# Designs tried in a protein design chat: VHH binders against F-box protein At1g11810. Part 19

Target 1, 377 residues: F-box protein At1g11810, of Arabidopsis thaliana (Mouse-ear cress) (q9sa94)
Amino acid sequence: MTTTMSTLPVVLVDEILARVPITSLRSLRSTCKKWEASSKTNLVGGKATARKSSHVGFILIGDKICSMKLDLNGGDDFVDTSVNQVSAFDGFAISQLFHCDGLLFCISNNHYSNYTLMVCNMYLGETRLIQNRSLFESYQNFCSYAFGYDSSKNRNHKILRNNSVSGGYEIYSLKSDSWKDLNVDLEKSIHLWRLGSVSLKGNAYFRVIKVIEEGVWEYNLLCFDFTRESFGKLLSLPFESLGDEGEGIMVISCVRDDHLAVLYQRDTLGIWISTEIEPNKVSWREFLQVDLATLDGFPDVFIAGRFIVDEEKQVVVVFGQETELDLNHGNAFIFGRDGYFTSFTVGDAPPEDFTSYVPSLVSLQIDKTGKRKARDD
Short names: E, the ipSAE of ESMFold2; O, the ipSAE of OpenDDE; V2, 0.75 times the mean of E and O plus 0.25 times the DockQ between their complexes.

## First folded at step 4 (VHH)

Design k5 (from e8 with S50Y N59Y; framework vhh_8emy_2; at its last look DockQ between E and O 0.29; V2 from the best seeds 0.00; counts 0 for: pae E 4.6 > 2)
Fold by OpenDDE, look of step 4:
Structure k5 (fold): chain B 377 residues (1-377), chain A 125 residues (1-125)
Amino acid sequence: as target 1 above (377 residues)
Amino acid sequence: QVQLQESGGGLVQPGSSLRLSCAASGFTFSSYAMHWVRQAPGKGPEWVSYISGSGGSTYYATSVKGRFSISRDNPSKTLYLQMNSLRPEDSAVYYCARTYEITYSGDTYTYFDYRGQGTQVTVSS
């Protein structure tokens, strides 16, 4: 019996699928019906055990979206990293990257002009360009964005945008392919960080600043509920962040799809993980606390940009930039318990916006009638 | 107290020039990026121009690029908008606004926190 791709044992197919780059999943899916089926059942359903041991996702390096696979194996060669530019975004200078439920939301920005909003399903190989309201084209550089989905049966993905000029909010729905104005109010003292919102369970979480007085502010956390299309209450952070510009850096990240993590960098590096998180409530547990001054080889000036928590290995990978060094490369540090510390270089620029990736079957195709082509299951 | 006061608006003919001024007080002017924004009747606010705190960087909306010039004098705490080749569609209330920017390794927060009362610009034949 001639061994063909379609006659391979399912177990082997699963192993192959687990080892291929995330950018190759589309191609593999197209190999044969059996592979497609395996891909759908094992990859989309989160059942791919092999991917659980590695951090796989997309990152922004410079203005390029890249796929990244990070394996933390422990020992002397603790880190195996593979980074590849994603060709699907060729020709676009990407300024922001968001991820939600297997979809990428990207913003292309050319210095206050020619903004392009796009949503991409990397698994299906689909891209939707989102038409901007003409009125907002000039404001895109001053907007904060969030990407989420509602609790509907088919998860309607939505984009929240804040116009800093007008102070207004608008929301885009993938299902309707339309923007609408959103009448939501935040306290005047609360300001959304332009970059760094994280999607978790359909909601988006913003690092925000609350201005106390001129030059004095504190970090807070704010959730936008995409089902209710409203903001929650300010969520308390597990650390004190009152200060002025430059006193501390807060970064937020997801721990897989279940928890929110916060990093606070000052003289020390603290990482906390949410134990419970809702739009109006959060509880935290401390994951790691590191005195940076005690670490040999840690630079004097480092700005954390993104981080990954590995609960299994009990380490945190922090990506950032050394500001004093005209180094156009991305530095990453791994922090662990008991003083564990190591470093590695990622790419030619500091990485921004890491997001863990799980493939999605959500089609981005819109029929002429404005209705999403329901993929015939 | 933070104060922004626009002046220089008026009624002008198409093709004419106008120079707007914004006097700032009550804050360290050079520490803030400044903007011009405008709002026409029945329309939402439109961003017009940006200038960095130092004045080293300027940006313009496509609709005004090549016609408008933003500048600032930090010692006098004054923001300017030179408007040339004015068009009827430029008619609006023009506001100066300040933004506070927090930037950490590519992460940037920018927010408008204060604006003036505005000055009316009307371009009509």
Scores: ipSAE 0.024, ipTM 0.473, lowest interface PAE 4.0, mean pLDDT 83
Fold by ESMFold2, look of step 4:
Structure k5 (fold): chain B 377 residues (1-377), chain A 125 residues (1-125)
Amino acid sequence: as target 1 above (377 residues)
Amino acid sequence: QVQLQESGGGLVQPGSSLRLSCAASGFTFSSYAMHWVRQAPGKGPEWVSYISGSGGSTYYATSVKGRFSISRDNPSKTLYLQMNSLRPEDSAVYYCARTYEITYSGDTYTYFDYRGQGTQVTVSS
């Protein structure tokens, strides 16, 4: 294995952040409000038409953040998509995206491997810039992140960071606008993956590996509880990954903000949904199993990325990790029961990340005391 | 078979200089960025300096910038840290580390690979 370190720029991050065009978020806020209203409409006028299922969120395509609406219809025209680049972020190269409680936590790499951390409320048109402790420590390729909130009355939103240099953990509080060192009780054999966390009910769930010995490891699931500021125990997975090192692919996603879903790919693609999930407890049910080798017309090489579960349609939408658009296949696939699959294209490059979106009234502005304004619930 | 061996530490007075060395073997040295990291008693590791695989780019922690200089000699597979104007707060065990990435399912983990016992630098009054 080899690594390459990019040149670390000396430019001050404050000059980059001062160009955030907050006023240009208005159109996205209106769009989010329209999407929320559309999800509540009756389908009476379409009663001769198969019922559609809509998924709304943000997707990361070619370092650009885009809004996305994905409609899964019945019949021959099964999928309808709407993807629009969010122009408010045109000056940023977004490398990672996290969603929690209607807030987006974004990590931007502005061409010099100097990362900018920001939290955005797209509904209110507010942005909060998060200062790093040092310029080098903002180099986010050395950090794993999670975004969540505690159980306080007004929810204090927090960011967990693991720093590979020290092996240590830090936690940022939006309320206090400050980082603190965090002493965690986590086995040294457990490693957090940089892009493997999702937020569910205020807590973060990580895809982790547990190293058994050199070259031998297995996937595990781990929760960070933002109220107790501690990790739970390793959570069992519904599949065995020991012996699949380097060939098995595990991806996690949320379902309706209530459940976690896990995808595991080798020769088959399996999807499970949690029936119970808490920091120290998980139960799983099988949702879908697909033998990719039996799918006629399916591409020879497929590597699963982020995915969306649609329980009403009994399908999963899986974004591929291919770097080039294929004339015979899209960059996204829909799998269903009994060997059903189809493909489609989102954007002009393969998606690198996706998160669902729920509007929020959480304010990011700092009052005179430096504390986050209480949200209107 | 990857080995990194630190040397060159010692007990010195404030304002003195030391040159640390890190001998590397068991990997293609020029393909890896290298780092110096230090650890004082009772504290966590602290990043000190970075040098690219070619040696063309260097970076320093603010606490040592202007006083320390990182360099490498790729033919001899040796990393150096020249430490000038030493202060009591520079007292620590100094480690060299290479970085490498492990990538699975599109996710990347960056690992700082420490192999030696480090070299002790003590700056006393």
Scores: ipSAE 0.087, ipTM 0.559, lowest interface PAE 4.6, mean pLDDT 74
ESMFold2 (binder alone), look of step 4: mean pLDDT 82; pTM 0.797

Design k6 (from e8, 15 letters changed; framework vhh_ozoralizumab_d1; at its last look DockQ between E and O 0.41; V2 from the best seeds 0.00; counts 0 for: pae E 8.5 > 2)
Fold by ESMFold2, look of step 4:
Structure k6 (fold): chain B 377 residues (1-377), chain A 125 residues (1-125)
Amino acid sequence: as target 1 above (377 residues)
Amino acid sequence: EVQLVESGGGLVQPGGSLRLSCAASGFTFSSYAMYWVRQAPGKGLEWVSEISGSGGSTKYPDSVKGRFTISRDNAKNTLYLQMNSLRPEDTAVYYCARTYEITYSGDTYTYFDYRGQGTLVTVSS
């Protein structure tokens, strides 16, 4: 049993991360004591504890991981932000960030010109290096990744990797500490977007490109089921992208670990939230539609990046991507109904990734019991 | 129909050299970046080199940098890989691959298709 990040103050998360280096294994006893004492102090009941418009998590700004807290106050359009660089990652240049089950999966170009794969439990201060270093500097630009877990008794966390050049798939199991090749039944017209899978309830969801003919393609959604270790069917999107010739921008996100949200930007900015989402089934509802051209004072050029949905406030927070025509880099926007918007600045550069965080007691240490009696089919 | 035909593989002793060729047809060869990839026995595919369509840009992973040279002759629709200082770990089936590009609002993504039979390179005493 874990508590949600929306109920924990960012001070507690930063305190824990500052005490344990990312590259070291730590004893569970000392980390658990510090966390439990801080949690009891900071989780006393009251009005501030009951606020549900507080979003906490980790955000990637440039190549650095930062903790972030966003407070969207009730009945007030005021935004209160807190962003702090996580010192435990000072020796790493992080290029991608994934969250699943309270664990972070990070891809780093370390100081020795190697690409490093890491799984981190930030709450326990544990880090596990993934021992496969077969990815090369240019090679990793063609890889897409996903992070999830299966439905086994103790949730085996897994990493899926696809190389668009080879068309090959590999899966890593934290339990076995090993990679294996997967035989995947996807047609070659389907291409995984190399950045941007999102984990939900143990499975991963990909933005994909389906190529119809040379120069003619559309967005689709695809789930990888970490229990079956296979892809589901192409999932329906609530918008049409065929005939756009790639002019639309699709982004996906999670909502309170229960739903998937999709953003599609053309002349308008559309946000939909799943009502059902499974490997072979999806249903959508509209959440917000914004005509960007009608917003007085909104930048002339805007490309949506990562986003956060707040259902209670009926708003969406969207981090912009940097463009050569947009000199307002680092801006984040809050959109609401009927043309409402406001902006705030998060850092010196646009954030690339955001993931909400839920503290976890899952240990990354290797089991030393040596029980190996069942090896049948 | 796009065709890619690899040739030039063979048995070579460590430290030796070999030149691979890939004959391309069914598309405008000079418009596409081209790649060499390889598959060692029991292993997944590994990227080996990249060359731009006509920009003269080449890229290599650390495992082959300084030993392998990719080149192309756009008049002959042919891609080449010169392999020098060969090592036993270079033993693999080598494939040429072309790229398709998806350009979207100034962003370009490459997806790959390899479709030849490949050519076997064996490096052993």
Scores: ipSAE 0.012, ipTM 0.334, lowest interface PAE 8.5, mean pLDDT 72
Fold by OpenDDE, look of step 4:
Structure k6 (fold): chain B 377 residues (1-377), chain A 125 residues (1-125)
Amino acid sequence: as target 1 above (377 residues)
Amino acid sequence: EVQLVESGGGLVQPGGSLRLSCAASGFTFSSYAMYWVRQAPGKGLEWVSEISGSGGSTKYPDSVKGRFTISRDNAKNTLYLQMNSLRPEDTAVYYCARTYEITYSGDTYTYFDYRGQGTLVTVSS
């Protein structure tokens, strides 16, 4: 029996699918029905277990979205990284990147003149351009965004947008392909950080600043519930950040799909992981604390942008920029327990907005009636 | 208490000019980037101009670029908007707005926390 692609054992197909770049999954699906079926099964069944040993996702490098595979099990160098520009975004200068349940939400910024909002399903190879309300086009750079989904049966993805000029909120629904105004009120002292919201379990968590007095503020965490379409209570962080503007750097990330992690950089680098997290409640455990001054080879000036926690290896990978020495390269540092420290270079620019990726079967197609085409699985 | 008071609005013919002023009080004026925003009838707020705390940097949307000039006198705690070559579409209530600017990782975050009561600019023949 001639071995064809369709006659390969399922186990081998699964292995192949687990090893191919995310950007190639679409092509692989087209190989044969068996591969497509296997791909779907692996995606739906959570058996993405094979990818447990590597961190796969998308990262923003400069204005380009790239796929990244980070393998922390690499041989002598401990780290094996592959970074590839995603061609689907050619021609777009991307300013922000969000990920939620296998969908990417990205904003292209052409020097404050033309903003394009788009949602992409990289697995299906589908892109939806979101029509902006004409009224908001001129100040997109002043908006904070969040990407999430509601608890509906098919997980309706939604985009929250805050206009810092008007103070108003609006929500885009993928299902309805429409914007609506949201009447929510935050205290005047609370400001959403425009970058760095993280999606977790359909909700979004914002870095926020609470202004105490002129020039004095502290970091806090704020959840937006996309089901209730409301903000939760201000969530306390496990560190003290009260001080002058710019004194400390806070970054948030997801640990898998279950926990939120916070990084706080000052003289020390602290990482905490949520033990329990809800819109109105959070508890934290310390994961890592590093005195940066004690590390040989750590730069004097470093700004953390994104980070990945690997609980299995008990390390944290921090992506960021050296502000004084190398503005043109992205640097990454790996911190571990017991003083473990190493570094590697990622791309030609400081990396931003890394997000772990799990493929989605959510179609972005809209029928003539404005309804999402249900792919008859 | 933070106060922003706009003035200088009025009726002007197309092609005409106006100069708006905003008097600021209750805060360290030079420490904040300032903005002009406008709201036309039936429309939302539109960003019109930006100036840094020091006055060294200005930004404009394409809609007003080359026609409007933002400036500030930090000694007088006053923000200005020189509007030339006015068009009917420039008709709006113009607001002075204070912002917090936080520069982080090469990116600047802007928060609008206060604005004045506004001054009406009407461009009509």
Scores: ipSAE 0.014, ipTM 0.350, lowest interface PAE 7.5, mean pLDDT 82
ESMFold2 (binder alone), look of step 4: mean pLDDT 82; pTM 0.789

Design k7 (from e8 with T103K T108V; framework vhh_8emy_2; at its last look DockQ between E and O 0.46; V2 from the best seeds 0.00; counts 0 for: pae O 6.2 > 2, grease 24.4 > 24.2)
Fold by ESMFold2, look of step 4:
Structure k7 (fold): chain B 377 residues (1-377), chain A 125 residues (1-125)
Amino acid sequence: as target 1 above (377 residues)
Amino acid sequence: QVQLQESGGGLVQPGSSLRLSCAASGFTFSSYAMHWVRQAPGKGPEWVSSISGSGGSTNYATSVKGRFSISRDNPSKTLYLQMNSLRPEDSAVYYCARTYEIKYSGDVYTYFDYRGQGTQVTVSS
């Protein structure tokens, strides 16, 4: 029995890349080729491009997805930013956002509906609803998710889900449009963080806690390999977190789709970038260290969130939150060497997440059984 | 050394009330978010309710909201679930579990630590 699912229209990527309307397939392919060429200049030998220190992506502000462009090219203190709400999602309260290979995986919780899982290609204007397998909507708040792809020729995009209440794992394949149970051999001392996995080169990286003994634990990094459909070994971090139980803050982000970056915050905010990263191996170099306690005019309490590394300017942009309501206006902070910092406003509420974006031609449409033959040609 | 022991279940008629208890020992009780989870015959575990380490924040599954009330008494290291207006669909073994609570964010890690054998609640059909 073949079921046709409703496709939810979403905003095309042209709202993000300026006013380039997509009016035909030929126009779409031409635009994609120009965008791919520009992006590949940055990806292949393109470290010397004219648009270094320009960052484009999506950010969650409250429960709304916004497009964001951040340009740090202008002088020492100049910051040019634009943030625009993506109106196609106005009917949804987005709680989590994942990016992989130019696709967005979004999780929505509406008052009058079950949790909605969707994968969106913002450039093609395609949305694919992911069938929710669980009968219990409350599991959504106790599920950990990851989004990635395997190393197959055409990249099969996959979603990993851990139901922390039962401890079970399941994996969804976009190609097969189906979930399956996974048997996972993960040490019981390893506890996944509920939110915050990051996709890099098709695999997902989790912030985890390793319990050493009762009341004593440390942060670690763990990779889920979407090709093998298994976890790797614990990956060592470039900082010591033992003795900071619940007080230290660890955040992970990607750098230009090539490297992972890790941030660790106590009184000092440290940022490291991977020099080598694979499911079972990591190497790190230090990028920046900031002594927050010595910054004049910095908020009394600051909780780091997602961040962007800008190697050209030697700064980090951190989307964080302050504990006082009056100061919680959706600010981002830029930190540099020797106590340099500044801030700018990104919205009316604290930003929760940021992900870089590159347009994709991956189609999300499910081939319907019984379609006319013209579709085959 | 960590112990969690559930009690207070029983056989009751529809519309009745029960109060479940979970006695905790061997850890700093107030440092952990606590949860009630139930499992009916032939079904997977179902999350019921959660309460923060301080007791200041509570959450409920849609199926029990307005009928069940979670509470904790940190001095006595005891977690409670007050269940009112019981229905046959509430019949299950009820477990308590703990999770680590991140102080700044209020987030918990995704490890539900079950230590007891649970307490049976049966509501006649």
Scores: ipSAE 0.396, ipTM 0.740, lowest interface PAE 2.3, mean pLDDT 75
Fold by OpenDDE, look of step 4:
Structure k7 (fold): chain B 377 residues (1-377), chain A 125 residues (1-125)
Amino acid sequence: as target 1 above (377 residues)
Amino acid sequence: QVQLQESGGGLVQPGSSLRLSCAASGFTFSSYAMHWVRQAPGKGPEWVSSISGSGGSTNYATSVKGRFSISRDNPSKTLYLQMNSLRPEDSAVYYCARTYEIKYSGDVYTYFDYRGQGTQVTVSS
């Protein structure tokens, strides 16, 4: 019996699926019906478990979206990193990247005049261009974005956009393919950070600053609930962040799909993970604290941009820049307990907007009736 | 208290010039980037121009580039917008706005936090 792709044992197919790059999943689906079925089953069954040992996701390097696979192994050669540019975004200069539930939300900046919003399902190979309301075209550079979904049965993915000029908010729904104005009011002293919102369980969490007085502000965390389409209360951080420009750097990230992590860099590097997190409530546990001055080989100047927490290995990978001027090197550092410290190079620029990726079956196709074609399971 | 007060608006003919002023008080003027934004009836707000705190850097929307000039006098805490070759499409309420700038990872994040009451500019034959 001639072994064909379709006659391979399911176990072997599963192994192949677990090892292929995330950008190749589409191709794998097209191999045969059996592979497609296996792929779907693996996605639905949460058996993305095989990828639990590695961090797989998308990152923004410069203006290019790349896939990244990070394997953290024990010993001296701790890091196997594979970074590949995603061809699907060729021709686009990407300024921001968001991830939510297997979908990518990207903002392309064409010379500050034309912004293109797009949502991509990399697994299905679908891209939706989102039409901008003409009203927002002139000030896109000042907008903050968030990507999430509501608690509906089929999860309606939504985009929140802040108009910094008017102070207004609008929300886009994938289901309706339309924008609407959102009447939400934040205190004037609260400013959303333009970059770095993180999607978690359908909600988005923002780094925000609260201005106390001129030149004095503190970091806070703010949740946008995409179900209620409202902001929660300011969430308390597990550290003191009162200061001025340069006092400290706060970065937020997801730990898988379950927890939010916060990094605070000053003289020390602190990482906390949420134990419980809701739009109006959060609790924290300390994960790691490092005195940066004690680390041999750590640069004098380092600005954290993104980070990954590996709870299994009990390490944190921090991506950032060593100098404001050195835009050409992306450095990453691994911090662990008991003074564990190592570094590696990721690319020509520091990675931004890293997000762990789990494939999605959400179709981005719009039917002629304006209804999202639910692919019949 | 932060205050921004625009002046200099009016009714003018196409091709004419107008100079807007914005008087600022209640904050360290030179520490903030200032902007002009405009809103026409039935349209959303449009960014027009910006100037850095020191005045060393200026930016313009494509629609006004070459026609408008933004400047500031920090000692008098005044922002200016020289508008030349005015067109009917320039008709709007013009606002001066303050932005708070935060430096992060080599990037500057700008947040609009205060704006004036606006001054009406109408360009009509």
Scores: ipSAE 0.019, ipTM 0.425, lowest interface PAE 6.2, mean pLDDT 83
ESMFold2 (binder alone), look of step 4: mean pLDDT 81; pTM 0.792

## First folded at step 6 (VHH)

Design m1 (framework vhh_ozoralizumab_d1)
Fold by ESMFold2-Fast, scan of step 6:
Structure m1 (fold): chain B 377 residues (1-377), chain A 123 residues (1-123)
Amino acid sequence: as target 1 above (377 residues)
Amino acid sequence: EVQLVESGGGLVQPGGSLRLSCAASGFTFSSYAMYWVRQAPGKGLEWVSEISGSGGSTKYPDSVKGRFTISRDNAKNTLYLQMNSLRPEDTAVYYCARSIEVSGDTYHPFDYRGQGTLVTVSS
């Protein structure tokens, strides 16, 4: 039976990732439930959130998965960042991370030569290696992936893959441990952005481009519904993007596990958060708008890659790459109201991917042998 | 009408070099990321290199990195692949392909793939 724990306190997640072997995490489950309850009473009191916001998740630095805790304080020491490499993945070069329902979906490739797909439950110390049935290993670098689950009892977790050279889609089911071809009725003018789908309420949201005519396209979003195994209608964005290639950078992220955020960068940096998000409908509100040209000391070239929204502090944390070669440290920026910005360093290289994390009780063990657990006396 | 026409293939000895060209027409060449992909006899399609519309970003798999160089001349609507230190396993039909580039990230699938040019690396 698959059961997802509700949001655990960030301090408990940090303890799980930093201090205990993965194989012993099951022994902390009762403690986690107790601490979660205690954290909720403190949150209701407003004591912790009034003075400090904490974010926890996984990031990719180079080809390594690291746990990250980001503490946003209200004073001059505004940012306290802890980054630790996760040893469970030391044998793998990881290129992409996805999070859904407390599970991590990871894509590993040795510089496009060997691909490994895996789903991990860090809390239970379980990993499932997924048989890749595609014969085009180096070509899989150009595939789009999405991770989600259907509305069936106990949630069937699934992976969608666009095998777009063949023009096809395929879907993997954790319950059956098998892939199947999927016929999708997607308009030919709609093309999935290769990287960075996000999971939200069991479904996956993709950045897409819609080709209006030769050389003219616009940004949109598209939802894949893992219950119906089909795409929804195009979802509109809160900014105008119609025009030529290279006009701006668009990134999407999850907020509060039930809302979508979009970042759009050109000469300005805009962030919008969904007020309503469903497979066939979206509504937006503006969260922050920053004129990058007015920021003293900001790099002439900065490419946003990932971001975290902190609504309580009214800031956004943006990870990205600068044009100048600097592989010693990854830089991140915090943007706020009235031209407020600051920077801090994260890890030994710029982060390439980020996903928030909440522990889960979803089991990854395959029961295709008919084996039963010994009776508990 | 969109067209991609590959040329420059041929027979070459191991350790040798070849330069492939792809002449593009019927679209705004500089607005598209371009790729070289190859298919060895009896094998599947393999990605070989990519270049952004501006030419400012290039990517390679480890199998060709340091040996192959992709480049483009947007004024001439032409894509190039310089292949050095060629190996027998580089024997394949090489195809030119395009995709839409969005802010340094490359959209896939490969549309308007050309007819290909054969490269044979043999002694």
Scores: ipSAE 0.224, ipTM 0.576, lowest interface PAE 3.4, mean pLDDT 74

